# VH-VL binders against Translin-1 (tsn1): the designs that were tried, part 48

Target 1, 220 residues: Translin-1 (tsn1), of Schizosaccharomyces pombe (q9p7v3)
Amino acid sequence: MNKSIFIQLQDQIDKEHSIREKLTAEVDLLDEKLRVLQLLLANCEQNLENQEEILEALEIIKSKTRGLAELASNFPYYKYNGVWDRSIQKVVYLYLLASWTGRLDKSLRPTYSLLSLSEVGQILQVPVFPEESTFHLSIEQYLHAVLSLCSELARQSVNSVISGNYHIPFEALNTIQKVHSSFQVLSLKNDSLRRHFDGLKYDLKRSEDVVYDLRIHKLV
Key: E = the ipSAE of ESMFold2; O = the ipSAE of OpenDDE; V2 = 0.75 times the mean of E and O plus 0.25 times the DockQ between their complexes.

## First folded at step 21 (VH-VL; framework fv_praluzatamab)

Design s8 (from s1 with light chain Y33E T99L; at its last look DockQ between E and O 0.17; V2 from the best seeds 0.00; counts 0 for: pae E 16.9 > 2, placed apart)
Fold by ESMFold2, look of step 21:
Structure s8 (fold): chain C 220 residues (1-220), chain A 120 residues (1-120), chain B 112 residues (1-112)
Amino acid sequence: as target 1 above (220 residues)
Amino acid sequence: QITLKESGPTLVKPTQTLTLTCTFSGFSLSTKGVGVGWIRQPPGKALEWLANIYWYKNKYYSPSLKSRLTITKDTSKNQVVLTITNVDPVDTATYYCARSRYFVFDFDYWGQGTLVTVSS
Amino acid sequence: DIVMTQSPLSLPVTPGEPASISCRSSQSLLYSEDYNYLYWYLQKPGQSPQLLIYLGSDRAKGVPDRFSGSGSGTDFTLKISRVEAEDVGVYYCMQADELPYTFGQGTKLEIK
């Protein structure tokens, strides 16, 4: 039998493993910093003291994302993008959250709105919609990040009531409602994205319940 | 019925620390959604918000004055205390404490006010 | 900080006539079509302030229905349908949309 075909297949398998190992090592380092930023943002509306730590974490994550982009540019994008897909979704999500909550810069002014995919790409200095199969932020990564933001905003709405910031629940509901309406006009061909979007109803319901509770308590 | 009353010195020298006490009745800071705030009014001028404290010890300060302000409470005594460090003649004002409704962010019951003069 | 600008600063009125006080904020106080983080207080001569209107248009307990609040976003109005002698004093608008909470300069309502 002709062994050269199978030897060539094994060489290709080994090459792909080596590339995936290099990319995974870099992604693991990024994930470590993502965990730090996520903890810092978990209840940030109550604690303005940690702003310099948040800004430092954002810069480290930007630097790590750029380093990953440079490494990944040496390899076909769609062959290996699964290695970083989840981590890049989380990068985008945490930048959306930092912007929404007013933690993206020293101004401490919440935007209460959604950065666009192009704005996130500009901030991270990473391409969106490139002409070639190069490292970029994908539409699917952004859409998953937006849905993850809604889940966190619903969760933070409860904590903001406890800590006394009743403006946050109304802004959270407004954002979640806009996301829900916008997603309904999209043609979602990705099963994972459709499943993620189907869960948005629970975030919307929880946000609605918080706002409802606030309204009835005006009648003490 | 709800009442609040401010107490403290009427004359304070520059650089000293001003301590004001709000004593209230008809409500408790153990009640969910209830707080006490401090507002001041310099002679002939508009009202200026200083700080709020709510039932869970959550505190809010005017950002421009935050480094000089401390607000605390004693729920068992129905008291809230405001401390202003390093006072200056610009701190001369009538100081009010008022009940705040956490869910509304208003000041629905006010004390009578106490005039504090800062001068040499 | 959100700047609250009132007009007029002085308002002489004839008893029995309507009066109107304007308040403008440097940014929108509207959250939804339901309400605004805008409040009106009256400080009668020699007295502490008292709450008249909260969340843009809701009348505080015990406030006569001749007082009404209206407006949305950045422009707000307090109206008194028929001014009475007891309405004399300084009227303040306040915002609670962001810290610090800020007040307007005051409108002094006087009987002429």
Scores: ipSAE 0.000, ipTM 0.429, lowest interface PAE 16.9, mean pLDDT 86
Fold by OpenDDE, look of step 21:
Structure s8 (fold): chain C 220 residues (1-220), chain A 120 residues (1-120), chain B 112 residues (1-112)
Amino acid sequence: as target 1 above (220 residues)
Amino acid sequence: QITLKESGPTLVKPTQTLTLTCTFSGFSLSTKGVGVGWIRQPPGKALEWLANIYWYKNKYYSPSLKSRLTITKDTSKNQVVLTITNVDPVDTATYYCARSRYFVFDFDYWGQGTLVTVSS
Amino acid sequence: DIVMTQSPLSLPVTPGEPASISCRSSQSLLYSEDYNYLYWYLQKPGQSPQLLIYLGSDRAKGVPDRFSGSGSGTDFTLKISRVEAEDVGVYYCMQADELPYTFGQGTKLEIK
């Protein structure tokens, strides 16, 4: 029995709604864990006592992200990516931060370097650059995450000076400078990225000011 | 001339909250690079750092006492306040506030200190 | 926490003679070739501590030149070239390499 056009449309609407609800549920769970990890990494330069908690949070987030990836892989990526884009961006950001600060693993050794998109994909065991029709970490998500990282590094650079880690501001500035230079050669078509990139100039200035102060005092 | 002075109760009962105020002059917490720290000294014992606050909104605490410590500032009044919750006789000490320079991490000016006794 | 160990804990000295106090840290306090996060304080009897040396070797304002700080890494020394009666008190080393700031046990300098 042929359904009327309107019945068919309603069925499609209902299906899409159901899918979005399922995806949203997974994203909500992920977001809760992301908030915890963000708090743990906010002032991580002060002490290493919370490292076990950080590692646990990282593993949970990895698991939740993979779960989301599995679910999302059943649906067209660009139809539903609005549900998880911001959250996945935050996932990538926090892993970048953890790696940069040496909190990603038990080594507790800061790298002061930027994980590539491919490396983040490997760590999370989530596809990058695959068939665009399935769930993957996107370039846009990664670029947003990198900009967020720069903002956080600028913030933490001030804190690190008070904690006696005078080398961190220099490392932060170096990273932000590299990011700034790299972004300048990119043709950004995304308005959100352009706006966020404009904010990078401020972060760069902040970091420069901190390093300048340290140089005046001959601490770097 | 830079001066600091501690004020607060000299006797506190166990489990109560101790509130100490540092009033200073000759400098401002609005000045970049300037902070105030609290250090205590039990009778006949060594010095112990407790907390620091700076011109910037950052606060730093001794990890072992972090759960019991709160440090705040009133820049307009040139005051810094330290609160210690759930005090115990082990918290009996002379409490000092001191000016701190975050570029150097020293305490270059000290108050006279105030003796606080925790006893039932 | 970084452990600061001073020696000796008691230092009787004859006026006019030199004095030396050692401070060791459980980890290096060196950031660069020129700066260590090591400080020396003096607490005279019945008084508050006062800063003597900051960043390992720099003398605080108003501190007599008979006081000097030296050392790098984990081993530091405070020297008094000629001890005076006013130098009596307890000397503390402090580290600020990482939180929490930690002090040594103190060295009590007395006149013989």
Scores: ipSAE 0.006, ipTM 0.519, lowest interface PAE 10.4, mean pLDDT 90
ESMFold2 (binder alone), look of step 21: mean pLDDT 94; pTM 0.956

## First folded at step 22 (VH-VL; framework fv_praluzatamab)

Design u1 (from s5 with heavy chain D106Y, light chain D97T E98Q; at its last look DockQ between E and O 0.02; V2 from the best seeds 0.00; counts 0 for: pae E 4.3 > 2, placed apart)
Fold by ESMFold2, look of step 22:
Structure u1 (fold): chain C 220 residues (1-220), chain A 120 residues (1-120), chain B 112 residues (1-112)
Amino acid sequence: as target 1 above (220 residues)
Amino acid sequence: QITLKESGPTLVKPTQTLTLTCTFSGFSLSTKGVGVGWIRQPPGKALEWLANIYWYKDKYYSPSLKSRLTITKDTSKNQVVLTITNVDPVDTATYYCARSRYFVFYFDYWGQGTLVTVSS
Amino acid sequence: DIVMTQSPLSLPVTPGEPASISCRSSQSLLYSYDYNYLYWYLQKPGQSPQLLIYLGSDRAKGVPDRFSGSGSGTDFTLKISRVEAEDVGVYYCMQATQTPYTFGQGTKLEIK
């Protein structure tokens, strides 16, 4: 026998590297579009300026996500999911933001509401709870996305006051409060998720301060 | 209504630098998702893409021409400028500027074009 | 570079009859699950190009229903169900999947 077990192991290592390279190339293309969509969603204005561009961006990103899902489903999920994990988290986050701000056409929820994990999966046409080890949206991705949404809502709350949109700070605070309360009852055994949640108190404080300042200004 | 117009010299000599200005109205490069591109058409030949610039920092150049091309913008004046260094008779073409979109890519509004002849 | 090849290069058509133009790319233009970054432009005599079809099959604003785009991957077709006199000109396909964005060599549609 001229082949050794080490040659067989090296061949497997090379195949795994090739798979990761192929997946990474697709994720890089998705990430480029995600960066630009985030810039499009930078404000909560009731004016639907850029709405056509936002809808088109959401459609292209949905299509890219489905393409990644199809490619990734050819390989063991838990072996390679680290390649796309953070990028898919950002897809979920931007859809939550688009829905919350009323920028997502035919959203399953009214403005200022959170989409559930299952609703995000329905909108993206990506599995959430597959019976097989195939590509899907994870609970951890969704929970990170919800926390990222709260950070953005706190930021946009400040900007909405400058723009004269005084309803948005109250809705942002309401959402952040609900998320904060809901996360307190979760068992956060994931260290990354716990660290992300630890930062929510700053978003809550920021949002509270905006509402408080708005109320004081109206009283005087 | 959206319009674009190219301006610049109609005759240039080989080795010179060609500077073309696209002046547009009906839209602004402060609008997110929007850009302007340059496309040329040598007489009797197919269209050739040159460069794109967007409302944000990103610029795209045809790789074979990248060392000779510079695209810039002045958002307050609604202008985009293309320069081509060291021109040659093969650069003789009608030059178009066109409005571009980033996500659902296309060139939907084009200028009338300006013919630039490179000869000695 | 992605090479775009059109056929035919010259297409004489009797008014009222259908026309079909083929565009083939050297690489797949499927950018995402649903979308090919393939575009069709018409350049009427003495005019600038105008967008007809984007993303393979979507009609641009104001383009009549008689124009339709189809195909995926590397093979694409523009069809005109009933040619009218104002449809004369040169038709170009273009890809924007990768830089440089490239055009086909053009198909000149003429009235017989």
Scores: ipSAE 0.305, ipTM 0.723, lowest interface PAE 4.3, mean pLDDT 88
Fold by OpenDDE, look of step 22:
Structure u1 (fold): chain C 220 residues (1-220), chain A 120 residues (1-120), chain B 112 residues (1-112)
Amino acid sequence: as target 1 above (220 residues)
Amino acid sequence: QITLKESGPTLVKPTQTLTLTCTFSGFSLSTKGVGVGWIRQPPGKALEWLANIYWYKDKYYSPSLKSRLTITKDTSKNQVVLTITNVDPVDTATYYCARSRYFVFYFDYWGQGTLVTVSS
Amino acid sequence: DIVMTQSPLSLPVTPGEPASISCRSSQSLLYSYDYNYLYWYLQKPGQSPQLLIYLGSDRAKGVPDRFSGSGSGTDFTLKISRVEAEDVGVYYCMQATQTPYTFGQGTKLEIK
């Protein structure tokens, strides 16, 4: 019996483990920064008060994402994408939110509009869906991020009303309606994505309720 | 700075009408979404909501006291007036006015309150 | 009317220890699958009530992070991670789902 075969296998196991550890370390750093940005973007009405901090956080996230992309590009995407999928979804989500709320460069997209996957890739300077063998932003990550955005917009609609920004709920509703219509024509093959999409109807209802109340009470 | 101040008689006889005035500053009842509410608290007891008035035409009253309550506003004077008719010793309480916001309906700023005693 | 029930009614606490107050409503306070029209107020001795938590879990401006609100539907909780002397007073939950707005009985927090 040639024990050399098992030695080689163990070596491969060790190498894979080492790679996962390295990737996880980078993702952990990224996640820490994502938490900061999420807090900063928690309220739409805070645009002017913390704009500098938001911009700084966005740049840091960009840098960390690019760093992760660079590292990950050395390894097969399909083998290790589980390490960063959730984090990258959150990255995309936060950039969508930043753009939608006008905290990102308005020259790219107007306020209250949805960035495309290609635009997000351009902003972050990372590849999008073209090659599955190397690091890229996937369609699934983007779609999850869009759904997360809708949930957040519905949530922030009430906060905007408290702050006296009565136009925000209308913009939120408009965006959620468009997203809802768009998703209905998609053939979703991912179970996780289908489950996430199933929740969108509640976000739509939430936004509709807020707008309805504003209209009947002459707030708009 | 937002402030509210309750004023009116501190002693009222039974069956009389109690008129309380809330004078506020730092905000206006012409602002959309803004309102003023009255809340009372009998000595040693819990809080009880009485009425709300908003920037628009909406007025809200406690159903149990609706027949005795009238709430009005003078936007130009930053005043809200609450009238309670046919008072009884059970109406003895500290009366507060507070700023309210429509849609969320919380009371975020309160006056110091005025104690009203109903006694013969 | 929606009945608000608090427990306990008396809460003696040692400084530095956590505290928890329960508030239950006779009807659901949930709005549009997301927000709960539940509020927490603190009335310190000799003072007017002050807003602590709105919409069940959002902390009012200036409120320390040791205060937190949780719950949904008919069951809500106010937590103080570490009680300080300045936290002494009567805590009230309030619902604004429908008129009349109704308050709980109040929970008197005292220092042991």
Scores: ipSAE 0.122, ipTM 0.690, lowest interface PAE 2.6, mean pLDDT 92
ESMFold2 (binder alone), look of step 22: mean pLDDT 93; pTM 0.953

Design u2 (from u1 with heavy chain Y56D K57S; at its last fold request DockQ between E and O 0.02; V2 from the best seeds 0.00; counts 0 for: pae E 19.4 > 2, off the site)
Fold by OpenDDE, fold request of step 23:
Structure u2 (fold): chain C 220 residues (1-220), chain A 120 residues (1-120), chain B 112 residues (1-112)
Amino acid sequence: as target 1 above (220 residues)
Amino acid sequence: QITLKESGPTLVKPTQTLTLTCTFSGFSLSTKGVGVGWIRQPPGKALEWLANIYWDSDKYYSPSLKSRLTITKDTSKNQVVLTITNVDPVDTATYYCARSRYFVFYFDYWGQGTLVTVSS
Amino acid sequence: DIVMTQSPLSLPVTPGEPASISCRSSQSLLYSYDYNYLYWYLQKPGQSPQLLIYLGSDRAKGVPDRFSGSGSGTDFTLKISRVEAEDVGVYYCMQATQTPYTFGQGTKLEIK
């Protein structure tokens, strides 16, 4: 048994660990900013109240995401994507939410519409659909983000009603229904994504119930 | 800024009729889904819901007090009036008016309350 | 009428420590298999009640994140992760599943 082989392996392990640490550090910084934006977007009906702060947060997140992309582009995507997948998913989610609520440029998509993966990539200036050897926004990240958006829209529907915006629950329901229908035609190979999709049924039901209650109580 | 304020007599004799007025600002009872409710609290005791009125003039009363309660609104004056007939010392309480929403039925803004004492 | 039962009725707490209040209803407060029409109010000394939690778990505007509501059906809990002096008062749960709206007995939170 050649001990030198194990030394080389240890060196490789150390190198990979170092890379992961560097990536994690960047992701941690990104996560801090994501938390801020998430709080700002927690209420979809706060259109003008926090608009400047939201835009600022979006720009910061864009910058941080691009920085991460630059760093990550030096390494094989499939080897290290576990470090940033959840965070990047959240980035996409928050941009979807911002767009849906009319916080982003309406020239890209109208309010209450869903940004495509390509559009999100364009906004963030991050590649989509490239070879998996370089940093990119993945289809899985996007699909998770869309499902997260649906969940958030369902949650915020009640708050929208409380604020007197009775049309928002209908828009939310419409979006969730479309997403639900679209996902049904997808061949999902990822177990995590399938599980997440299963949760969409609950969100759909919740949104339907809100709309139903609005109708019964003659609020719409 | 949303505010509510209760007004009326602070002392009423038994068997008399108590009339309380809630004057509010920062919102309107012409707004769909908006309502105003009355809640009372006897000294040192828990809260008790009395009645609600909504933008469409729909009214809800506590069943135990329904025969004695009347709630009305004047949207133009931003006022809601609660009338309690045949009062008794047991009706001694701090009376609150509060804003409500029809869909969720919570009370998110409250007046300061007015203490009404029923005594001979 | 739906009877709301709180426990404990008296809750002495050391500042910085967590607190928990239970509210039980005589009937399920669940509506449409999703929403619980359960609310938490705080009445500080000499003040009017203020809304803390609505629909069982949603925090009202301006309410600190140290407050959280949980539960479903007939069992609900209000938690304060770290009690502050300003949290002193009487906490009430309320149901709005049906009329009449009914309140719990109240839980008096005091600082030790």
Scores: ipSAE 0.326, ipTM 0.729, lowest interface PAE 2.1, mean pLDDT 93
Fold by ESMFold2, look of step 22:
Structure u2 (fold): chain C 220 residues (1-220), chain A 120 residues (1-120), chain B 112 residues (1-112)
Amino acid sequence: as target 1 above (220 residues)
Amino acid sequence: QITLKESGPTLVKPTQTLTLTCTFSGFSLSTKGVGVGWIRQPPGKALEWLANIYWDSDKYYSPSLKSRLTITKDTSKNQVVLTITNVDPVDTATYYCARSRYFVFYFDYWGQGTLVTVSS
Amino acid sequence: DIVMTQSPLSLPVTPGEPASISCRSSQSLLYSYDYNYLYWYLQKPGQSPQLLIYLGSDRAKGVPDRFSGSGSGTDFTLKISRVEAEDVGVYYCMQATQTPYTFGQGTKLEIK
């Protein structure tokens, strides 16, 4: 056997490891800021004084996402996308949540509505459907983010009743219902996405139960 | 209020079939998402899940016991029945029925339990 | 089968002090991206089990606020912020990510 072939294989293994370490370091920095924004948005209806903090966190996350995009665009997308996939899903999810709650100043969508994948890409200034195999927001990342939004909206419905915000449960239910009907027409090839979608029925029920309680007690 | 109660024999001989009935009130198996499950606890040991049945008659069995277990329901009588064939002394346990809910799969209300001894 | 391992197996506590019980699973319990199929039950002496926590962190109806669940994937914790005398019994974690649904071996909480 030709030893130069195996030396080339080892060189490639070392190169790939180095690339993954570099990408992981950037993702770890992004994840720290994602945790901050997630906390800020968890009860943003109960903390009206945190708007400047939310806007600052959104801009930092945008900056770090674009930095990751520039770094990652030097490498084949599908070879390395596993490094950032879950973190970028969370970026998209938090932007959807910020827009839905009226806390994203760059959104042209009304409160309680869903940003499209293209709108998220425009706001983040990251490609959605790139011509080349470069960093982009994927359809799967967006779909996961939409499903995670529904889970959070179901959770926030309970808190909104406690805080006296009785319109939020109806808006949450409306959004979850639209997502449910839209997903029924999709061909979900990804096992992870199918498992995530299975949870939507639970989110729908939680949201329905809150609305039912409000109607029974004539709070709306 | 929601209650469940197990009934059946307290003493069974090896090789016989054990039949346990769960009778409940305060909820209905006609309600979408609702189910009933069976869990047992051998004396001094941990809990062991056996089977669940749901409002739509979908059934889940512990894989190692599936060949010996049958779970059925009578929605109009608010009853769920578990049968265990060819019992052995290892099947000696307190048997509980408990309310469940599809997708979440918790057990939020439990019966008082019934001790079944397999001996002789 | 997914093995559920609890620690400690025995937990003596002084009333008013916090308590913490660990549960580790042999496989991830994260079924959908947003839900861990992990549950906590309390079996008081001479009683049937009662549900405390479901889906990792959600408190069951009627369970006092001093009980909280946390963790994700394979490592989970039940915390009691201030133990009361009524909290004595055996605590079990359970998974329902796949059949058979399996329980931990139990943690006996007792008053010193």
Scores: ipSAE 0.006, ipTM 0.546, lowest interface PAE 10.7, mean pLDDT 88
ESMFold2 (binder alone), look of step 22: mean pLDDT 93; pTM 0.950
OpenDDE, look of step 22: ipSAE 0.047; ipTM 0.642
ESMFold2, fold request of step 23: ipSAE 0.000, 0.000, 0.000; ipTM 0.450, 0.504, 0.470
ESMFold2 (binder alone), fold request of step 23: mean pLDDT 93, 93, 93; pTM 0.951, 0.949, 0.949
OpenDDE, fold request of step 23: ipSAE 0.319, 0.262; ipTM 0.739, 0.710

